VH-VL binders against Uncharacterized protein B0228.1. Designs and how they scored, part 2

Target 1, 207 residues: Uncharacterized protein B0228.1, of Caenorhabditis elegans (q09220)
Amino acid sequence: AVVTPSIENHKMENASVTISKVPISHRPRGFTAGSDSKKLAVQRFKLLISDFLSDAQLSKSIDVAAVGMHKGKSMDDILDDVYTRLRRTLSTKQISELAKAQKGLVEDLDEKSAKLVKARVKRMIVYSFDPAAEQIHKYATRPSMAFALIAETINERFVGSVKDLIRDVLTPKEYDIFRKHYHPHIFKLDNIGNNTEAVRTTTHETF

## First folded at step 10 (VH-VL; framework fv_masavibart)

Design s17 (from C1 with heavy chain D106G)
Fold by ESMFold2-Fast, scan of step 10:
Structure s17 (fold): chain C 207 residues (1-207), chain A 121 residues (1-121), chain B 110 residues (1-110)
Amino acid sequence: as target 1 above (207 residues)
Amino acid sequence: QVQLVESGGGVVQPGRSLRLSCAASGFTFSKYWMYWVRQAPGKGLEWVAVIRYDGSNKYYADSVKGRFTISRDNSKNTLYLQMNSLRTEDTAVYYCARGSEYYWSGAFDIWGQGTLVTVSS
Amino acid sequence: QSALTQPASVSGSPGQSITISCTGTSSDVGGYNRVSWYQQHPGKAPKLMIYEVSKRPSGVSNRFSGSKSGNTASLTISGLQSEDEADYYCSSYTEYSTLVFGGGTKLTVL
């Protein structure tokens, strides 16, 4: 097992910057739907469930999740709402496969490991649905702090590098594009040796 | 083949301006971060400036910030360095250099031949 | 003055190994795996030998290797050959989105 720095180790590159300095409008709280926001949400949410859903079913699940986030529901309630909606459109086999996939993410894990997996799933949902999250980078002195502050804002701990957080919320294609377009010091490649890779510069490309 | 060719160097008085050009060929110029690096006669290398592949982000060494401007024209495959308020310590061979495709690596895999800028009274 | 410290000169005989050091701070060499090494022959443009601390570009001999420990990066050249005689420069990315070079090291063979 590779030991990575906790999210807390990535938060303070400037001692004066904390989540309290980020305006409330820039903290993840809910979802404001738009055509581009919905497309982004579909792409990212595919990391969770795309192997089991048609594009139409995935679009419906995104709509349900977006409503739940807009109303400030917990992650568990949002997932329950999504599965309840999908049950009306899925075959018995598809329902069984989704239940296995969801259970498989936490089955046979201890409490600590299950918490980390749940945090990843919550982060995927947050980044998929809350466009305000991307604006936090304006308040960090360095881009690596922006991702640490986003993680802190959603009230989840994740053991791992900022690179792992970015990788977990982006599709492989999005991650490849992100890595090619961005400055090196936002995150460390802790698993290969101390390598700094890919940071968001001031660009018009999202995520 | 991949090539960078600098031009525009010459002798100029302190306080004057000069513009350098770097013509790129043999690769998709619009995909690459581009750099200017200089070397004073008999001295070491000094990084001057970098520009993102689309021209949107620019960074400068403190010694030239506020005086030099890096720019590019992707339709002409050309990189520029506008040098204003020149000082005698700006005397150097100026190299253009290619970074990575889309990604800022901080490494330069292709260099031009250099163009000499002499700032003297 | 250069931001990164290199020895002014190193020397070795054909077939030997030599190491050139490059010392910075936690805000450059120590903070990032963005150390590059360049070889420059008299009157020529520099050539990239190593990037990202230890990676070699296509066409660079495996006799050249790079490493880093704390705030010091090292270039090692094994099996020295006469054509290795050149000036060698290290560079690093900094915390402030700038690049800095070392002062350069003159390698003499024989």
Scores: ipSAE 0.000, ipTM 0.431, lowest interface PAE 17.6, mean pLDDT 67

Design s18 (from C1 with heavy chain D54Y)
Fold by ESMFold2-Fast, scan of step 10:
Structure s18 (fold): chain C 207 residues (1-207), chain A 121 residues (1-121), chain B 110 residues (1-110)
Amino acid sequence: as target 1 above (207 residues)
Amino acid sequence: QVQLVESGGGVVQPGRSLRLSCAASGFTFSKYWMYWVRQAPGKGLEWVAVIRYYGSNKYYADSVKGRFTISRDNSKNTLYLQMNSLRTEDTAVYYCARGSEYYWSDAFDIWGQGTLVTVSS
Amino acid sequence: QSALTQPASVSGSPGQSITISCTGTSSDVGGYNRVSWYQQHPGKAPKLMIYEVSKRPSGVSNRFSGSKSGNTASLTISGLQSEDEADYYCSSYTEYSTLVFGGGTKLTVL
């Protein structure tokens, strides 16, 4: 789940991303009742669960000490530290190719847009190099967002327990992974300056 | 090739101030977290302070907090420790030590030879 | 005073293996994979032997190995040699973004 930049796109990175961030206009609550709207809601729920399982699978290898090393650091500081370390690890040719790709993406953009694109490219590079940085981001944002969207989907379109709903869309193996990794305290990264605790509280109250 | 050389140690009376310097050579000083570690005569190692590569983050041991200030000048490849309100228990060999390049570190791969600070009347 | 507990001394004969323990709490040794070990010969600066619990810097003999179980980290020296006689210190990152050292262990090669 790393976003890959397009070196030929001067206006946007045109990156491939997961669809965990479904536009509000496309969410199940906006659809009419029926088999088609139910199928769409189930498909969206499967995508949210898939994103969560991807994040949870990565969390199995997460180094708790690596997360702890970033206590009290802003996300930007973490990304900057990893990015600068990465640049030293890469060969001169690889550094040159990365710089050329970044320049190509921002060449025709205004200063504000260029800054946003450069920040995204830096994040993608960091995640490719340092799994701990990617895991921190996913723990702090994506799983929490996935849980919030799952809760929203359940409240709007589904009836029954979370356990029953999850069991219906996951294989037994996937369900076991999800169950073992759903512990509210695992998502607490407030010491890094993230509001993960608030989302976890909302999710815990729903489930 | 890679070296850290401390200076500024000496004998000083309680309550006075002293500034230690650490000159770095053979590596890109501005990329590294830098540390001060001390060792009282015949005793063990004690961490004193750390500073991030651009100076934005500084952390201190409780025993020196409010009295000591760590700083660096990347243009001169030099690390400093300003020691104020010195006490007899601050008597120690003070080592300059190199942390990790750009990333948070708690391991020191390069050490200076140390400079002795004696706080006595 | 040191925050981490090490035995004051250990001894061994040439060719044997010895282990030095370093015990802390869940807020330091037990909570993070950030344990380092240093070797210090009399009158010399410390030398990094192990970092991140079990990793060796370039140039450090593979006779030195590190491990951790719960709140206790261990340094093991195999094939003990006379030049291994030194003081050994452990250190750990803490929950409070500080660093603590053990009291040190004097290794005697008999």
Scores: ipSAE 0.000, ipTM 0.416, lowest interface PAE 20.5, mean pLDDT 66

Design s19 (from C1 with light chain E95Q)
Fold by ESMFold2-Fast, scan of step 10:
Structure s19 (fold): chain C 207 residues (1-207), chain A 121 residues (1-121), chain B 110 residues (1-110)
Amino acid sequence: as target 1 above (207 residues)
Amino acid sequence: QVQLVESGGGVVQPGRSLRLSCAASGFTFSKYWMYWVRQAPGKGLEWVAVIRYDGSNKYYADSVKGRFTISRDNSKNTLYLQMNSLRTEDTAVYYCARGSEYYWSDAFDIWGQGTLVTVSS
Amino acid sequence: QSALTQPASVSGSPGQSITISCTGTSSDVGGYNRVSWYQQHPGKAPKLMIYEVSKRPSGVSNRFSGSKSGNTASLTISGLQSEDEADYYCSSYTQYSTLVFGGGTKLTVL
């Protein structure tokens, strides 16, 4: 089947949970509010997605976005088109490198936080970024979702800095487009088990 | 049982309007991208419009852009197609079809039986 | 706007095997493993027979198989039966993350 009725059964073991419900003693060590926490989030996000977007794949993603803009698609539709195409072009090598990056993301995390991060990232790789997987993943399998997951796990207070973190991982052109349609309040750090979306736009910028 | 049932088709004069409905049952409608596909008498299939699962994104075929509007009401499990400024070449059976849960689909596993729209003088 | 190219008709006898082609470009059929095939009986809605070039949905006979070589996808029906007589349409994902359909092929079982 193209769509499986049982897709809803692929859930995280704790259903819905927020980082604020994790005891302080079980939160990541060495992470504080401010520049240090933000820098670590940026580095971990870059590590997570560095192998998703080779130069060739990024170039093709930009081309797909340009065609979508010419056809008058909304920003969310353009982003969905880009990441649907990107998911289909991931190589076995890139999937392998993502698995290695996942291990780095859980270093220095408490056991419960590490388990949640591993489960979500593994699900993204298997169901969202692996085109051979038959299971369909959620719409928010985009860099914005990976960023939100990392921010939730490392420090729940990164929401105010989201645009700066995203600027560091997008090209200048992609960032300009994202910046004009970005709404920080769309990032939901209230529920680690829920789908998260960085952008909800029904219209795109004038091009 | 998973079902899609179209309604609202009929005979209309060129330049007038018509609204189609598609009632969904047997699945969580609010999670699926939904499509309208049409077929002119004796001709092949043509994609008309698509709408994101939450209604925030809509895309149209060039032939209908500016004249047709796709919408949905997730509380009523219903998909709509508002057709304005109808032309004789819009004469077709209109099908609603189910895409994928949450992401863009390239296959339609569930189709309605269709509703005929005839645009003639 | 460009539809994929299919033969207008194909025919075969009961028990025979037939193949229907669907030709596009490197920007659609040739570029991705995302080709679907639909069967349509007179007066009825299309039914999904094949997706992702070669995969069958639950409930579709294993007599139906799909393949692709270069810019051409193929639907093969083995052990032809009278109920296979129908119109067959291919569709493909494109580089624009959109879908295009073929012109359709009428299969006649002699």
Scores: ipSAE 0.000, ipTM 0.428, lowest interface PAE 17.8, mean pLDDT 64

Design s20 (from C1 with heavy chain W33Y)
Fold by ESMFold2-Fast, scan of step 10:
Structure s20 (fold): chain C 207 residues (1-207), chain A 121 residues (1-121), chain B 110 residues (1-110)
Amino acid sequence: as target 1 above (207 residues)
Amino acid sequence: QVQLVESGGGVVQPGRSLRLSCAASGFTFSKYYMYWVRQAPGKGLEWVAVIRYDGSNKYYADSVKGRFTISRDNSKNTLYLQMNSLRTEDTAVYYCARGSEYYWSDAFDIWGQGTLVTVSS
Amino acid sequence: QSALTQPASVSGSPGQSITISCTGTSSDVGGYNRVSWYQQHPGKAPKLMIYEVSKRPSGVSNRFSGSKSGNTASLTISGLQSEDEADYYCSSYTEYSTLVFGGGTKLTVL
């Protein structure tokens, strides 16, 4: 059981280059909170811009995936192993932040805060398609895998809100590319309707 | 409605074989991980086996590994458990249970009614 | 034998709160946020009450809550009712990619 990056889908990581690139210099960003609602928006915002998982947690998740690939495990089993390992390493602060963010991810944000959260979600998605995007450690060439791990964690805690927010911030063309690249099986964001089988075949090679 | 119905239980002698079936209805069976869980009379629950939604991956409890085989037929919405080399300690009610859509999950939201397997001389 | 430790029995009166513990190791309960709780009435199949430590399925009363501290998960039932009298089982994923159940706890409503 030898795993190679070419079998694990180098092509798919380049397929989405049509999505507008987000300069790395635009990360990270925030705003000065003047109210409780803005403070909550900042917490949600940090979770969405990869502050949710530490570099060490994301690196560990990627290492677990690599081990599973070497052992010839299926993508589902690898993702289950990765997410299970990741859950074990969540700090009390991370768990508390998830609990606070769940209800309020998009609820009752003022206009400025909502705009910032939407911009960050779009940046996070677009960044994962940027071939110049830096990733953690030796897996820098696999941004789609890092994004899938983050999205799986966020999706489990922010079920409906993440689906709706992603649909809201992306253009129909961008969402179609995102949906096809990131199968619902990986992100569990929705069913892709009558194209489910074709997308599954395409995205199975993401890992 | 979502339903699982087990069948195939009965009385068998030690060393013999038995095949259990679980008929699924009311959901897209081919999307879900499926499980077998057993319970000896008056005792607790014990996980037996799991099968991936497409039938490609299978895992077993150490107590049944090498003797039991889990399988599925997605075209018939049916889960199976082939039990070989049966022992008296395999006597239990066998439940099929539904896991998660497209991923290995350990929460079973739907259970069958169970089918009793008695291994005795 | 079961790998997870539960008390054999607990009891309470209607309207009271009771808690059932489920103790494992860092390779199961302590290692993962994948603890589930099942309710089983005599002669019936188990029913999922709690999953992922603290989440309730649709249709499960908010009187049921779950938590975890270190290697011990807990199921708490508030406002105890006669219909809550049942056997309760915890379960956990393990680092060996297996599932393990607790020995079960018989809840008696006095």
Scores: ipSAE 0.000, ipTM 0.429, lowest interface PAE 17.3, mean pLDDT 67

Design s21 (from C1 with heavy chain S100P E101G)
Fold by ESMFold2-Fast, scan of step 10:
Structure s21 (fold): chain C 207 residues (1-207), chain A 121 residues (1-121), chain B 110 residues (1-110)
Amino acid sequence: as target 1 above (207 residues)
Amino acid sequence: QVQLVESGGGVVQPGRSLRLSCAASGFTFSKYWMYWVRQAPGKGLEWVAVIRYDGSNKYYADSVKGRFTISRDNSKNTLYLQMNSLRTEDTAVYYCARGPGYYWSDAFDIWGQGTLVTVSS
Amino acid sequence: QSALTQPASVSGSPGQSITISCTGTSSDVGGYNRVSWYQQHPGKAPKLMIYEVSKRPSGVSNRFSGSKSGNTASLTISGLQSEDEADYYCSSYTEYSTLVFGGGTKLTVL
């Protein structure tokens, strides 16, 4: 498994320059953690993906990425590779399953809470497949944040595991900052394609 | 109940070393980023050093880089600042503070009472 | 890591309102909604009064309020009381993973 040509900029050069300038509170937890913490985050992520996506090929790709971590790859690179593969592999059937999961999530909620959950799931689906949203992902949500937000909102069947994974990969403060910066892209997608400044600002702040 | 108590301050000659300690109680110390902040007599607050909740990540003000070392012992709920090659300009009250980072704190919400370090010849 | 600019002193009479400004750049105050304000009485440790620009910790009087416009944050104290006499410091995150403080403002209650 290899990354798609849709990633125009050389990942390693862009990531290293941007990450060195990002406040520590904006970096994923695993980014500065020891190898044991990184391995645990990858293990929990693999468990989430295997259960959520019954895709043997994606599971195999994650195993290759995990071997790469043992040989010196950063957590950021591994999550970016997995996110890229996840985005490519999501099928019509998986989109249908996400829609069914959304209905189950709101069954016992009050109307206000149900509305928020529905909006969040719908925007994550749109964000994953819209070509404009793909460009926003590329510039604004590289790499672990994009995956964390998608995983968090796709399927509440895994919300416990997703919360544990996010807690292990991102600090609570990093996750809070990611959510706040990502909301303009999710809730005002119409404006983002014309706002290079907004995309630049988010990219510099959210790694 | 939630407290930070500093110790180890005193009078030292330039070029010598001193170690400050900060004892934490009333909260889960291992979940918080911890800071050292100093204040010279009659002057403002200056950030000195920060350490991640697990001890793996440390940052220092340019004025102390290479001379000061921050560390922590989560089993003893204690934060340390090892100060080497002290200069007269390091004379200040040193505060231990619980700061922004883990556990959703966005500010220095808990401060110790401070310990005075005087560097004089 | 730019120093934040505060007025050296402000003064007011009991019952009045005063405002203290804290000016930085787009790489600190303007770039992040992470401005905090601290009150310090002589010989005492600083006390958190405002965090995240405008939020009050439990136990802080609603007479204290915070705001931000562009690169300038402001602390407003309404219904001024004698115990408000203190030094006030602002702080903000910077783009280089550091925290900076303002120079401090001495508030005198006449």
Scores: ipSAE 0.000, ipTM 0.424, lowest interface PAE 19.7, mean pLDDT 63

Design s22 (from C1 with light chain S97N)
Fold by ESMFold2-Fast, scan of step 10:
Structure s22 (fold): chain C 207 residues (1-207), chain A 121 residues (1-121), chain B 110 residues (1-110)
Amino acid sequence: as target 1 above (207 residues)
Amino acid sequence: QVQLVESGGGVVQPGRSLRLSCAASGFTFSKYWMYWVRQAPGKGLEWVAVIRYDGSNKYYADSVKGRFTISRDNSKNTLYLQMNSLRTEDTAVYYCARGSEYYWSDAFDIWGQGTLVTVSS
Amino acid sequence: QSALTQPASVSGSPGQSITISCTGTSSDVGGYNRVSWYQQHPGKAPKLMIYEVSKRPSGVSNRFSGSKSGNTASLTISGLQSEDEADYYCSSYTEYNTLVFGGGTKLTVL
């Protein structure tokens, strides 16, 4: 039979998570703001996402989404275009994991769901700074975080929110490093959105 | 346990319409992309249409685009194919087939038994 | 007309190995790791034998293997048995969000 791995037993119980709420046993030893351990955490975040999607795969997915946004395509059509691009290099299992993350994070776009998506993204960012946490949340964290980054590019409602959430955890210098490696095209999408007839505001846009 | 059962086939004249049904059991139908595939007598397989698990996205083969409509009712675990403006070249056994959970898949692990549609004058 | 090219027939004797080719373009077989193979016995629905070029569903014999080189995918059946006598079809995803099948290959076991 075709194998479809389930991630549906992962659920979000605590929506507001900060590093101080993460168990001590799961925190990097000697972690402090602006320390070497925080720089190392940024590198771990990169490795966590890169294990699931390469930088090239993520970058191309973002580019495809930005083109679809500029053309005024629906969210579903843009996601189909993204998955078509990913089919060149990803297995059905990896794509299925992304699609399940999509259903859990983004399919319901009401006010309640938007709040839950933001909380989940914040939790995943916090977990990326804890090397021990990646062992525990490996399967759910990687596809969910990768999808959250892709989803941001096709739904501008999440773009500003993720910037704010990331800034809560990272210094300005660390945020610049993060942006360069995982959100290189997010600002292009903001600029494109502002210039299209389909976009009415710079901060609130949905399909 | 997992089954797909087609119905609604028969003999129709060119230019008329027919609706096929596919009843699903033994799995969570609402999670799966679903397909229609046909096979003319003594000929090969031809993909006809696909529908997303929630019914929002649909794709069709060029040969049927504008004439056939795929739909589903997740509350009844049933897939449909509405065939309009039928042509003699639409004569075939029609199979429903199961794709993947949540994502558009190109592999079909479960097939129905097929239902024969004959378009003749 | 078939979008993918397969030989009309192949034959072999019990215990031998045979290979069936499936040739497309860079917009289907060559562009994606999304080739499937189906076995069809007379009067029956097709059965999935291989997906994603080389993967086997549970319950499919390891005598069946798949591969791809450039624009050509191949199904290889080793240790040929009389029950393998059937029609075999390849299929591929295309760049246009469509699916295409090969014309089919009739395997005879003599």
Scores: ipSAE 0.000, ipTM 0.492, lowest interface PAE 13.8, mean pLDDT 68

Design s23 (from C1 with heavy chain R52K Y103R)
Fold by ESMFold2-Fast, scan of step 10:
Structure s23 (fold): chain C 207 residues (1-207), chain A 121 residues (1-121), chain B 110 residues (1-110)
Amino acid sequence: as target 1 above (207 residues)
Amino acid sequence: QVQLVESGGGVVQPGRSLRLSCAASGFTFSKYWMYWVRQAPGKGLEWVAVIKYDGSNKYYADSVKGRFTISRDNSKNTLYLQMNSLRTEDTAVYYCARGSEYRWSDAFDIWGQGTLVTVSS
Amino acid sequence: QSALTQPASVSGSPGQSITISCTGTSSDVGGYNRVSWYQQHPGKAPKLMIYEVSKRPSGVSNRFSGSKSGNTASLTISGLQSEDEADYYCSSYTEYSTLVFGGGTKLTVL
């Protein structure tokens, strides 16, 4: 007898933003009865919400952002500075896990889609350590930029591959954390035809 | 036990109104999108209406738009369907059904037993 | 008119496999991975058997499986049993945030 993961799949789908009609990815992600991948799943999930960093690395990222703001740099330049400095302070293990997570998000996509997903992952990591992002979290009606980028990625051209990956990676506990992290009330926004536009607008307004 | 129980069905004349109720128990009603689905005698299933878990968004089948109103009272764990200007073709068993927690759903895991509405002269 | 097309009836013998098709358009079945299947015994409420094309709720036998190719979704019942005799309905999400059902298929177990 094999175990049926229907409850876990249901909880993961409930975390997803409503998807408008979009082209399906050329290669669907499979669900195989593979070996226990919970360790990799945890690392990938942490990368998606950017909580895999040490307190010291988070503090240093904030310091770099503050210096850039004081110098009058644009937000894009500040984010690039933060990412560059963060990358230099990561352990070999963190670099390996980050590379695996990024590769896992893109391995079944064409080059154009893979480039977009990699860019989104970069911005998600940097956004979590941007001092301006913390102010946004005070507003219950506004989604975080990290959530907006995830929602945009899920709702765009490569939705099948990214959604299948998230569905395969998240455990019920990680799904609950993901839901809470991105404000439970945001999952109430189910307005077909404008969720993607609203998310894009919010993302651009953040910077 | 998770349960939905419909009531309010009966025999009514064309042009009259009828209000259906659906009592929910065994789950946090205020978190779920709720649906009404009907089935005419000897016919298939037809979606009627849906309401968001907080009551803000409502959608209707074209056949009932302007005549039916879906509503809910989360403090009483109850879903309603107000049916106005009833027609003979509205004769059906009306089911309430549970959608997804906090998200719009295309699948219903819990159904009520149904309540029969007969519109006849 | 039913938006989704199903055969009116299908039959099989105990132990056989049968398949029920559900055909729509690119604006419903073909456009989304959001197809559900329901089983209805006479005088009873429908029961969810498959959701999101191929997923089974807890308590549904693995003899029931779902799939999709283009604009056509399929429900396959293997190891057919007498208690599988029922009406089966497919449903799909549409681009207008509405839900449509198929006309239903009566399964007879001979």
Scores: ipSAE 0.000, ipTM 0.416, lowest interface PAE 19.7, mean pLDDT 65

Design s24 (from C3 with light chain K33N)
Fold by ESMFold2-Fast, scan of step 10:
Structure s24 (fold): chain C 207 residues (1-207), chain A 121 residues (1-121), chain B 110 residues (1-110)
Amino acid sequence: as target 1 above (207 residues)
Amino acid sequence: QVQLVESGGGVVQPGRSLRLSCAASGFTFSKYWMYWVRQAPGKGLEWVAVIRYDGSNKYYADSVKGRFTISRDNSKNTLYLQMNSLRTEDTAVYYCARGSEYRYSDAFDIWGQGTLVTVSS
Amino acid sequence: QSALTQPASVSGSPGQSITISCTGTSSDVGGYNYVSWYQQHPGKAPKLMIYEVSKRPSGVSNRFSGSKSGNTASLTISGLQSEDEADYYCSSYTEYSTLVFGGGTKLTVL
């Protein structure tokens, strides 16, 4: 007889496997490169969340976590901590402020990159606060998975499907239920793995 | 003197084609996003198409997608709009307009005088 | 397709202030700080008056100001003058990388 894990254990195992499926070369630069690239990733993340970093303690926590690298903490551990804190403190007002913050990030990019970043940030916001997306988020047991989506927005190096990443966390039945209630923009994110195609699909077609 | 001058408008029958030109002078044309905007007689403004400064990206209004093609020749400082399968509702004054230098922008600081396109049977 | 909502007309007397509204959705006016305002006199090409919600191009009078609250952008003209009589259009970027214009507002200075 096979002892099957509980639904939570099964989803946790799938999340870990899904993260491990992404080759190191395809992860955001800040997760795989040396100290300077890690500092750049943290700085870009601060830019992404700048409009709701009104709390000096939160900004200091990000800096302390980054310094923790010198004490043997992995980048994934630092990002998990940062994302967990942000998720707990985001309000409707702060979601609006985060949407405004994406303007600052986009302003310095060429047109193709700007549209890709806009699409990813918008889907991150929808993913976090849509009731159907909240159900999906609850099943993504590792905060680094959600933060990987944010980091990919900054570095544009992810070649996998974010939709497939979400699908790997859910059972087929749970995914089918989510599809019936999802915000359409969440699943348009599956095109993000092809930067050129993702931009064209988002910008050329109504729906 | 920064200016845009449209040409190529006229009277055409439905289903036919027309090509508009916009000659730019007084600025470095190859650095700017360029736009076509139209206005039907007695009606409001409607965005038609946009093209990136290097010609690599193009976007269209749903009403003209698949029928109109925007293009540019940076060596001649000229913007074009190829209008195929024309419909009576395409009747309008067509304006050429300048966007931002290198950056995507939806503000048009320089406009041409416009060229009238009339599609009638 | 989805034109932004503007009042068809507004009127004022010389020296008065008026405001023209431009209402969209969270996918255009409410979602981005890329709202522009254009002035058009009969038979003329439009002229840019305001860009990025509240910025004025060089040469535009400081009597013209722009603002935004939620899904509604506003153009305010203070110290009305006869030459301000024109049609005014708002425009906004959309999440689909398209542009939409408002239906236009005819300003009459009486």
Scores: ipSAE 0.000, ipTM 0.420, lowest interface PAE 20.6, mean pLDDT 64

